# Miniprotein binders against Mucin-6 (MUC6), part 105

Target 1, 185 residues: Mucin-6 (MUC6), of Homo sapiens (Human) (q6w4x9r395to579)
Amino acid sequence: GHCSLEGGSFVTTFDARPYRFHGTCTYILLQSPQLPEDGALMAVYDKSGVSHSETSLVAVVYLSRQDKIVISQDEVVTNNGEAKWLPYKTRNITVFRQTSTHLQMATSFGLELVVQLRPIFQAYVTVGPQFRGQTRGLCGNFNGDTTDDFTTSMGIAEGTASLFVDSWRAGNCPAALERETDPCS
Short names: E, the ipSAE of ESMFold2; O, the ipSAE of OpenDDE; V2, 0.75 times the mean of E and O plus 0.25 times the DockQ between their complexes.

## First folded at step 20 (miniprotein)

Design ac2 (from fc6 with E12A K105L; at its last look DockQ between E and O 0.94; V2 from the best seeds 0.85)
Fold by OpenDDE base, look of step 20:
Structure ac2 (fold): chain B 185 residues (1-185), chain A 119 residues (1-119)
Amino acid sequence: as target 1 above (185 residues)
Amino acid sequence: SEEEKIKEIREAVKKLIEESRKLLEEAKKAGDLQAVRMLFNAIWMLIEALKTGDPEKISEALLKLSEALIEVAEKRGDPEAVELLLEAQELLRKALKTGDPELILEAIKLIKEAAELLG
């Protein structure tokens, strides 16, 4: 499954459902029992302009019982809050520079993350087939059915993205704005 | 009856989910991402477990919830809540071994009490 966060406010789920939202919060992007130590991938959005519609991804956070990795445009920060030189390696996670503009987080448990740093901060999440039907968050549920991708954190399938996105807020923030639009890369 | 006990467990879990949601919102406000992560996970697991009513799945989910609540309790400095939750965990571990639904019910009571202390 491939999930993408592009163009500042566009998301394509694992099931290839595109949607757009404008929010300035941290959201659960991916959670699954397949992630060790109850791991979760989170997306941090912030204002990128003066209007409500000017929001963008500014960081990706992998958080588990044992690990905290924050990938932002300028740095990779780990559990102790220190910026690390790349490659950074834990027992089952490696963060390294893929290209001049891309970072990659590789794992031993079927999660891959590619982050484009420039010119636009974007993220691409890939999960293995073992994750089918076992994912939740903004990336959807990876079950091959796009109609239920907007399943809230309470297990309710929504027809629109607004309530869906808000249900996965990980912080105290205003409600997100939604727009049904095909993402463009 | 066994069926009645399962029904009771399900109802109790539903209530517990609602209490946990409140705590989740508080964790969000506090910026406690660990608690947030754990609570999201636990709540989800409980919801999933309720779909089948499988006591084992319920017990596992309750263990996750108890862990999440311990995280909250420790950060808040509430040792009473921690104690209740640790006891609940022990009961749940036993429940996983024995399959005794009464242990699950007892654990839920303790978790609920802890959640109330934290709410």
Scores: ipSAE 0.834, ipTM 0.914, lowest interface PAE 0.5, mean pLDDT 93
Fold by ESMFold2, look of step 20:
Structure ac2 (fold): chain B 185 residues (1-185), chain A 119 residues (1-119)
Amino acid sequence: as target 1 above (185 residues)
Amino acid sequence: SEEEKIKEIREAVKKLIEESRKLLEEAKKAGDLQAVRMLFNAIWMLIEALKTGDPEKISEALLKLSEALIEVAEKRGDPEAVELLLEAQELLRKALKTGDPELILEAIKLIKEAAELLG
């Protein structure tokens, strides 16, 4: 299954459902029982222009009990806050340069992350078939049905991307709807 | 009856989910990303377990919630909450082996007591 995070805060889920959102936070991109030690893949978004519709991906984080691997737009890779030379290996994860413009995180547990550093910071998530029907977060549930990919962290299917995305906030940030529902605007 | 106990367990779990979401928001404010990761997972597992009503899945989810709350309690330096949660985990492991729903109810009481110390 393939999930993409592309410029302009566009996301395409494992079930090929495209959406865009206007948020500046850290979000749960992917959680699954297939990730060891209840691991989570997270995406960090920040403002990239003057309008709230101008947000972009600035980092991807893999967090487990043992590791906090951060790949950021400044092209530095850290684990648990310490900068790492590439290629970087743990027991089950390898981070390396795929090309001059792309980094790859390969794992033994069926998760692959490719990060495009230039011309703009983008990320591509690939998971093996064992993840079918067992994912949650911004990349959807990987069940072959696009109609329930906007399932919130409470297990409720929503009709709008912003409500769905806000439910997966993993940081101290206000809800996107609160920022965008000013009646005077 | 067995059905009466399962109903009681489900109602108690619904309340634990709400309490856990409060602690999740506090973990976000504190920047405790490990607690956030663990609470998201535990809350999801509880919600999924409630859909099935399966006591085994409820017990597994409660074990994960206890694990997340231990992370919170250790960060706050609350050894009493940690002891309650460790006892709850032992009861839940016994519930999984025996199938006894009374052990689940007892564990929930300990988890609620620990959550009150943390909230």
Scores: ipSAE 0.808, ipTM 0.886, lowest interface PAE 0.8, mean pLDDT 88
ESMFold2 (binder alone), look of step 20: mean pLDDT 88; pTM 0.888

Design ac3 (from fc6 with K64R; at its last look DockQ between E and O 0.92; V2 from the best seeds 0.83)
Fold by ESMFold2, look of step 20:
Structure ac3 (fold): chain B 185 residues (1-185), chain A 119 residues (1-119)
Amino acid sequence: as target 1 above (185 residues)
Amino acid sequence: SEEEKIKEIREEVKKLIEESRKLLEEAKKAGDLQAVRMLFNAIWMLIEALKTGDPEKISEALLRLSEALIEVAEKRGDPEAVELLLEAQELLRKALKTGDPELIKEAIKLIKEAAELLG
């Protein structure tokens, strides 16, 4: 299964459902029982212009009990806050420079992440077939049905992206109503 | 009957989900990304376990919630909460081996006490 995070805050889920959102936060991109030690892949978005509709991906984080691997748009890769030279490996994760513009994180547990650094910071998530029906987060549930890809963190399927994305916030940030509402509208 | 015991367990799990959501929001405010990761997972597992009502799945989800709350308790410096949660985990492991729903009820009581200390 393939999930992508592309410029303009566009996401395409594991079931090929495209959507766009306008949030500035850290979000749960992927959790699954297939990730060891309840690992999570997270995406960090920030303002890229003067309005809330101009947000972009600035980092991807893989977090487990032992590791906090951050790949950010400044091209620095850290684990637990320490900058690492590439190729960098743990027992089950390897991060290496795929090309002059792309980094890859490969794992022994069926997760692969490719990060495009230039011209725009983008990320591409690939999971093996064992993940089918067992994912949650911004990349959807990987069940072959696009109608329930917008399932919230409480297990509720929504028809639009905004409430779904809001439910997966993992950081200290206000909900859409408090930040994205124009008082004049 | 055991049916009545399981029904009571499910109602208490629903209450634990709500309390865990409050602790999740506090973990976000504190910047405790490990607690956030663990609470997202535990809450999801509890929601999934309630769909089936299977005592084994409920016990497994409660074990994960206990792990998440231990992370919170250690960050808050609350050793009483940690001790309650460790005891709850032992009861849940025994419940998984014996199939005794009373052990699940006892574990939930300890987890609720710990969550109140942390809330």
Scores: ipSAE 0.809, ipTM 0.884, lowest interface PAE 0.7, mean pLDDT 88
Fold by OpenDDE base, look of step 20:
Structure ac3 (fold): chain B 185 residues (1-185), chain A 119 residues (1-119)
Amino acid sequence: as target 1 above (185 residues)
Amino acid sequence: SEEEKIKEIREEVKKLIEESRKLLEEAKKAGDLQAVRMLFNAIWMLIEALKTGDPEKISEALLRLSEALIEVAEKRGDPEAVELLLEAQELLRKALKTGDPELIKEAIKLIKEAAELLG
């Protein structure tokens, strides 16, 4: 499964459902029993302009019982508040520079993360087939059915992204604005 | 009957989910990402467990909830809540071994009490 966070406010789920939202919060991007130590991938969005529609991804956070890895626009990787030089390796996670503009977090448990740092901060999440039907968060549920991708944290399938996105807020933030996008756009 | 016991457990779990949601919101306000992560996970596991009513799945989910609540309790400095939750965990571990729904019910009582202290 491939999930993408692009263009500042666009998300494509593992099931290839595209949608757009504008929020300035930390959200659960991916949570699954397949992630060790109750791991979760989170996405941090912030204002990128003056209007409510000017929001962008500014960081990705992997958080588990044992690890806190933050990839931000400043090319700084932190674990538990400490800045780390690349490549950074701990247990079953490795963060390294893939290209001049891309960082990669590789894992031994079927999660891959590629982060484009510039010109636009974007993230690409790949999970193995073992994650099918066992994912939740903004990346959806990876079950091959796009109609239920907007399943909230309470297990309710929503027709629009707004309530879906808000249900996965990890902080106390304003409600997100939402617009579904054309798959061809 | 066993069926009745499971029904009762399901109802109690539903209530517990609602209480956990409240605590989740508080954790969000506090900026406690660890608690947030853990509570999201636990709530999800409980919801999933309710789909089948499998005592084992319920017990596992309740263990995760207990862990999440311990995280909250420790940060808030509530040793009474921690104690209740540790006891609940012990019951749940036994339940996983025996499958005894009564142990699950007892654990739920303790977890609910702890949640109330934290709410």
Scores: ipSAE 0.791, ipTM 0.899, lowest interface PAE 0.6, mean pLDDT 93
ESMFold2 (binder alone), look of step 20: mean pLDDT 87; pTM 0.877

Design ac5 (from fc6 with V36I; at its last look DockQ between E and O 0.98; V2 from the best seeds 0.85)
Fold by ESMFold2, look of step 20:
Structure ac5 (fold): chain B 185 residues (1-185), chain A 119 residues (1-119)
Amino acid sequence: as target 1 above (185 residues)
Amino acid sequence: SEEEKIKEIREEVKKLIEESRKLLEEAKKAGDLQAIRMLFNAIWMLIEALKTGDPEKISEALLKLSEALIEVAEKRGDPEAVELLLEAQELLRKALKTGDPELIKEAIKLIKEAAELLG
């Protein structure tokens, strides 16, 4: 399954449901029982300009009982607050430069994260088939049904992205602004 | 009756989910990403366990909630809350072995008392 964070503010879920939002916050991107040590992948958004309170992706965080790996747009990778030289390895995670513009976090547990650093900070999350029907967060539930991908942290399917995104806030921050995905303008 | 005890447990779990959501909001205010991660997981597991009514799934979810609240309690330096939560975990492990729903109800009381100390 594939989830993408592109164009600063666009998200496409594991079930290919697109949406756009703006909010200055950290959000739960992915949780699943398939992630060891109750791991979570989080997305950090911050203000990207002055027009219409726009925000964009600035970092991705993998957090578990043992690790807090931060990959940020300033190209510094940290684990538990300490800057790390790449390639960086733990028992089950490897972070390395895939290309001059892309970093990759590869894992032994079926999660792959690819981060494009330039020209726009973007993230691509890939999970193996064992994750089907067992994910939650901004990347959706991976059950093959786009109509319930906006499932909140309380397990309620919503019709709008704003209520769904707000329920996954992992910080003390303002409510998000939903934007229509608009291929024509 | 066993069925009536399970119904009571489900109602108490619903109340505990609401209390846990309050603690999640406090963890957000504190910027405690570990507590946030753990509480999101535990609350989700409780919600899913309620859909089934399966006392084993309820017990497993309550164990995860207790783990999350121990993280909160240790960071606040609240050893009374930690003690209550450790006792709740022992009761839940015994409930999983014996199938006794009264042990689940007792564990929920301890978890609620700990949550009150932490809220």
Scores: ipSAE 0.804, ipTM 0.881, lowest interface PAE 0.8, mean pLDDT 88
Fold by OpenDDE base, look of step 20:
Structure ac5 (fold): chain B 185 residues (1-185), chain A 119 residues (1-119)
Amino acid sequence: as target 1 above (185 residues)
Amino acid sequence: SEEEKIKEIREEVKKLIEESRKLLEEAKKAGDLQAIRMLFNAIWMLIEALKTGDPEKISEALLKLSEALIEVAEKRGDPEAVELLLEAQELLRKALKTGDPELIKEAIKLIKEAAELLG
């Protein structure tokens, strides 16, 4: 499964459902029982302009019982508040520079993250087949059915992205705005 | 009957989910990402467990919830809540071994009490 966060406010789920939202909060991007130590991948969005529609991804956070890894726009990787030099390696996670503009977080448990730092901060999440039907968050549920991708944190399938996205907020933030994207775009 | 007991457990779990949602909102206000992560997970597991009513799945989910609530309780400095939750965990571990729904019910009572203290 491939989930992408692109263009500042566009998300494509593991089931390839595209949607757009504008929010300035931290959101659960991916949570799954397949992630060790109750791990979760989170996405941090902030204002990138003056209008409400000018929002962008500014950081990705992997958080578990043991690890807190933050990849931000300034190319700083932190674990538990400490800045780390790359490559950074934990028990099951390695963060390294893939290219001059891309960082990669590789794991031993079937999660891969590629982060484009410039010119636009973007993220690409890949999970193995063992994650099928067992994911939740903004990346969807990876079950091959796009119609239920907007399943809220309370297990309710929504028809639009707004309530879906808001249900996965990991902070005290304003409600997100939404717009469906063209599947062909 | 066993069926009735499971029904009762399901109802109590539903209530517990609602209480947990409240605590999640508080955790969001506090910016406690660990608690947030754990509560999201626990709530999800409880919801999933309710789909089947499997006592084992329910017990596992309740263990996760108790862990989440311990995180909250410790940060808030509520040792009474921690104690209740630790007791609940012990009951749930026993429930996983024995399959006794009464242990699950008792654990839920303790967790609810702890949640009330934290609410």
Scores: ipSAE 0.798, ipTM 0.902, lowest interface PAE 0.6, mean pLDDT 93
ESMFold2 (binder alone), look of step 20: mean pLDDT 88; pTM 0.883

Design ac7 (from fc6 with S20A L65I; at its last look DockQ between E and O 0.94; V2 from the best seeds 0.84)
Fold by ESMFold2, look of step 20:
Structure ac7 (fold): chain B 185 residues (1-185), chain A 119 residues (1-119)
Amino acid sequence: as target 1 above (185 residues)
Amino acid sequence: SEEEKIKEIREEVKKLIEEARKLLEEAKKAGDLQAVRMLFNAIWMLIEALKTGDPEKISEALLKISEALIEVAEKRGDPEAVELLLEAQELLRKALKTGDPELIKEAIKLIKEAAELLG
């Protein structure tokens, strides 16, 4: 399954449902029982222009009991707050430079993250087939049905991206502005 | 009846979910990302367990919320809340072995008391 976080705050879920949102927060991108020790992949968005409605991805975080791996747009990789030289390995995770513009986080548990650093900070999440029907967060539920990909953190399928995205906020931040889900936002 | 006891357990779990959501918002404000990760997972498991009505799934989810609340309690330095949660986990492990819904009810009571100390 493939989930993408692209410029302009565009997201495409594991079930290929595209949406856009504008918010300044950390969000749960992916949780699943397939991630060891209740791990979570998170996305950090921040203001990217003059208007509050302009936001972009600034970091991706993998958080488990042992690790807090941050890949940020400043091109620094940290674990638990300490900068790491690449390639960086733990028991289950390897972070390395794939190309001059791309970093990759590979894992032993079926999660792969590719981060484009330039020209625009973007992220591409790939999960193995064991994740089918067992994911939640901004990347959707990976059940083959796009109509319920906007399932909130309360398990309720919503029709709008703003309510869905708001439910997955993981930080101290305001809710997404409703106007930012309009076609002109 | 046993059916009435399970219905009561489900209502108490719904109340616990609301208390846990308040603690989740506090964890977000405190920047406690570990507590946030654990509370998101535990709350989701509780919601999913309620859909099944299966007391085994409810007990497993209650073990997870207890783990999340221990994280919160330890960060706050609240040993009374930790003690209540450890006792609740012991009761839930026994409930999983015996299938006794009264052990689940007792565990929920302890978890709710701990959540009140933390909220």
Scores: ipSAE 0.800, ipTM 0.879, lowest interface PAE 0.8, mean pLDDT 88
Fold by OpenDDE base, look of step 20:
Structure ac7 (fold): chain B 185 residues (1-185), chain A 119 residues (1-119)
Amino acid sequence: as target 1 above (185 residues)
Amino acid sequence: SEEEKIKEIREEVKKLIEEARKLLEEAKKAGDLQAVRMLFNAIWMLIEALKTGDPEKISEALLKISEALIEVAEKRGDPEAVELLLEAQELLRKALKTGDPELIKEAIKLIKEAAELLG
């Protein structure tokens, strides 16, 4: 499964459903029982301009019982608030520079993350087949059915992205704005 | 009957989910990402467990919510809540071994009590 966060406010789920939202919060991007130590991938969005529609991804956070890894626009990787030099390696996670503009987080448990730092901060999440039907968050549920991708944190399938996205807020933030569109358009 | 017991457990779990949701919102306000992560996970597991009514799945989910609430309780400095939750965990571990729904019910009671203290 491939989930992408592109263009600042566009998301494509594991089931390939595209949608757009404007929010300035931290959101649960991916949570699954397949992630060890109750791991979760989070996406941090912030304002990129003066308009409410000018929002962008500014960081990706992997958080578990053991690890807190933050990849930000400043090319800073931190674990538990400490700046780390690349490559950074934990028990089952490695963060390294893939290209001059891309960082990669590789794991031993079927999660891969590629982050484009420039010119636009973007993220690409790949999960193995063992994650099928067992994911939740902004990346959807990876069950091959796009119609239920907007399942909220309370297990309710929504028809639009707004309530879906808001249900996965990890902080106390304003409600997100919604516009469903093809992120590739 | 066993069916009735499971029904009762389901109802109690539903109530617990609502309490957990409240605590989740508080954790968000506090900026406690660890608690947020744990609560999201636990709530999801509880919801999933309700779909089947499997005592084992319910017990596992209840263990997760207990862990989440312990995180909250410790940060808030509420040792009473921690104690209740630790006791609940013990009951749940026993329930996983024996399959006794009464242990699950008792654990839920303790967890709810702890949640109320934290709410």
Scores: ipSAE 0.808, ipTM 0.904, lowest interface PAE 0.6, mean pLDDT 93
ESMFold2 (binder alone), look of step 20: mean pLDDT 87; pTM 0.872

Design am1 (from hm1 with E10T; at its last look DockQ between E and O 0.76; V2 from the best seeds 0.77)
Fold by OpenDDE base, look of step 20:
Structure am1 (fold): chain B 185 residues (1-185), chain A 83 residues (1-83)
Amino acid sequence: as target 1 above (185 residues)
Amino acid sequence: SMKRIRVYITVEGDPEKILEASDKIYEIAEELGVEVFVYIREDGLTTVIWVEGDEEKVKEFVERVREILKELGAKVEVEEEEL
């Protein structure tokens, strides 16, 4: 499964459903029982301009009981508030520079993350086949059905991206706004 | 320099009620200068409060949050790790 966060406010789920939202919070991108130690991948969005529609991805965060890894545009990799030299390795996770503009987080449990730092901060999430039907968050549920991707954290199907996205907040932030735009346009 | 710790709080209770109380949790975190995340765990039933910072501040945070959660009738488990 491939999930992408592109163009500042565009998301394409594992099931290839594209949607757009405007929010300035931290959101759960991916949860799964396949992630060890209650692992969760999160996305941090912030204002990139003066209008509410000017929002962008500014960081990706992996949280678990044992680890906190932050990949941001300004800092390469931070853990526990400290900048780390690359490659950074934990027991199951390695963060390294893939290219001059891309970082990669590789794991032993079937999660891969590629982050484009420049010119636009973008993220690409890949999960193995063992994750099928076992994911939740902004990246959807990876079950081959796009119609149920907007399932909230409490298991309710939503018709709008804004309500869906808001349900996945992991911080104290303003409500997200929906704008239907084709990310490929 | 004070020791830094991480605390992982697992909360069993109505996630909606806990989420309603999350505003207070975030306010406490801001007051104490600790980093906090509040979200529903992958099981869709359990709420997680993830907090990290200086030991003294985190401990105070935990105690204050426990009081809030107690009033909600939630069951709380706390795991602490030294960073």
Scores: ipSAE 0.854, ipTM 0.938, lowest interface PAE 0.5, mean pLDDT 93
Fold by ESMFold2, look of step 20:
Structure am1 (fold): chain B 185 residues (1-185), chain A 83 residues (1-83)
Amino acid sequence: as target 1 above (185 residues)
Amino acid sequence: SMKRIRVYITVEGDPEKILEASDKIYEIAEELGVEVFVYIREDGLTTVIWVEGDEEKVKEFVERVREILKELGAKVEVEEEEL
């Protein structure tokens, strides 16, 4: 299964459903019982221009009971707040520079993350077949059916990307301004 | 130098009610200067409150959040780790 985070705020799910949203928050990309230690992959989006509607990916975070691995737009890799030189290895995770512009996080549990640092910060999530039907988050449920990929954190299938994406917020995020609407987040 | 810690709180209870309380949880985090994530775990039933920061502030955060969760009838498991 393949999920991509491209451009400003474009996402393609494991079931190949494309969507776009505009938001400045940390979101759950991927949860699964296949990830050890209550692992989750998160995406951090922030304002990329002067307009609120211009948002883009600025970091990807792997969070578990043991680790907080951050790969950020400033090209620094940290675990639990400490900067790490690459290649960086734990028991089941290896982070290394794939090319001058790409980093890779490989794991023993079937998750692979490739991050393009330049020219645009983008991320590509790959999961093995054991994840089929076993995922939640912005990358969808990986069940072969695009009609329910917009399933919220409460298990409700939504018809719009904005309601779906908003349900996966995992951090304290700016409230909507009184005079503005944000149809995608 | 004050010790920095991480606390991982798992909450058994109605996730909708706990997420509705998240605004207050985030207010407490901002007041105390600690980093917090609040989200529903992959089982769809358990809410996680992940907090990190100065030991004194994180412990105060946990105490205040436990009171909120107790009022909601939630069961709480707390795990602490020194950073």
Scores: ipSAE 0.688, ipTM 0.856, lowest interface PAE 1.2, mean pLDDT 86
ESMFold2 (binder alone), look of step 20: mean pLDDT 84; pTM 0.839

Design am10 (from hm1 with E42N D43E; at its last look DockQ between E and O 0.55; V2 from the best seeds 0.70)
Fold by ESMFold2, look of step 20:
Structure am10 (fold): chain B 185 residues (1-185), chain A 83 residues (1-83)
Amino acid sequence: as target 1 above (185 residues)
Amino acid sequence: SMKRIRVYIEVEGDPEKILEASDKIYEIAEELGVEVFVYIRNEGLTTVIWVEGDEEKVKEFVERVREILKELGAKVEVEEEEL
């Protein structure tokens, strides 16, 4: 299964459902019982450029009881707050430079993340077949059906991306940024 | 203290009410300078508050947040780890 975070705030789910949103928070991209130690993949979005309503991906975080691996647009990779030289390995996770513009996080549990650093910070999530029907978050539920990919953190299927995305908020949303968004957006 | 710690707070209760309190939880985190994530665990209905930072600030965060959660009628379990 493939999920992508492209062009600012565009997302394509594991079931190929595309959507866009505007937000400046951290969101759950992927949760699954297949991720060890209560693992979750998170996406961090922030205001981009001078447009008040435009947002873009600035970091991807893998969080578990053991790890907080942050891959940010400033090309620094940290694990539990410590900057790491690449290639970097833990028992289950390897992070390395795929190319001069791409980093890759490979895991022993079927999750792969490729991050494009330039020209635009983008992320591509690949999960193995064991994840089928067992995912939650912005990447959808991977059940082969797009009609319920907008399932909220409370298990409710929504018809709009905005309600769905807001339900997956996992981090601070600066109130000043949300209140300064374009009133016509 | 210069020690950095991480705390997991497992919250059992009405997840809608707990998430409604999340903005206040984030305000406390900003005041104290600690990093926090608040989300529903992958097994449903349990909310996790993950917090990391300076030991003294994290402990103050936990005490203030515990009081908010008790006011909401939530059951709270705390796990601490030194980093």
Scores: ipSAE 0.671, ipTM 0.843, lowest interface PAE 1.2, mean pLDDT 84
Fold by OpenDDE base, look of step 20:
Structure am10 (fold): chain B 185 residues (1-185), chain A 83 residues (1-83)
Amino acid sequence: as target 1 above (185 residues)
Amino acid sequence: SMKRIRVYIEVEGDPEKILEASDKIYEIAEELGVEVFVYIRNEGLTTVIWVEGDEEKVKEFVERVREILKELGAKVEVEEEEL
């Protein structure tokens, strides 16, 4: 499954459903029992302008009982709160520079993350087949059905992206706004 | 430099009530200067409060949050990890 966060406010789920939202919070991208130690992948969005529609991805966070990894445009921060030199290695996660503009987080448990740092901060999430039907969050449920991707954290199917996204908040933030996907994206 | 710790709090209770209380949780975190994430797992069966920072501040945070959660009638499991 491939999930993408592109263009500042566009998401394509594992089931290839595209949608757009405007929020300024931390959201759960991926929860799964396949992630060890209650791991979760999160996305941090912030204002990129004065308008409510001017929001952008600013960081990706992997959070578990034992690890915290924050990938932002400027740095990689780990458990001790300090920026780390790359490659960074833990027991089952490696963060390294893939290209001049891309970082990669590789794991031993079937999660891969590629982050484009420039010119636009974007993220690409890949999960193995063992995750099929077992994912939750903004990246959807990876079950091959796009119609149920907007399932909330409470297990309720929503018809709007804003309500869906809001249900996956992991921080203190205002309500997300829904906007149609830009056909040019 | 003070020791840093991480505390993972699992809360069993009404997720909506916990969410209503989350504003106060975030305020406490801000006051104490600790990093916190509050999010739902297991389709609402569990709410997680993840907190990290200086040991003294995190412990104070946990105690204050416990009080809030107790008033909500929630069950709380706390796991502490030294960083």
Scores: ipSAE 0.830, ipTM 0.929, lowest interface PAE 0.5, mean pLDDT 93
ESMFold2 (binder alone), look of step 20: mean pLDDT 81; pTM 0.809

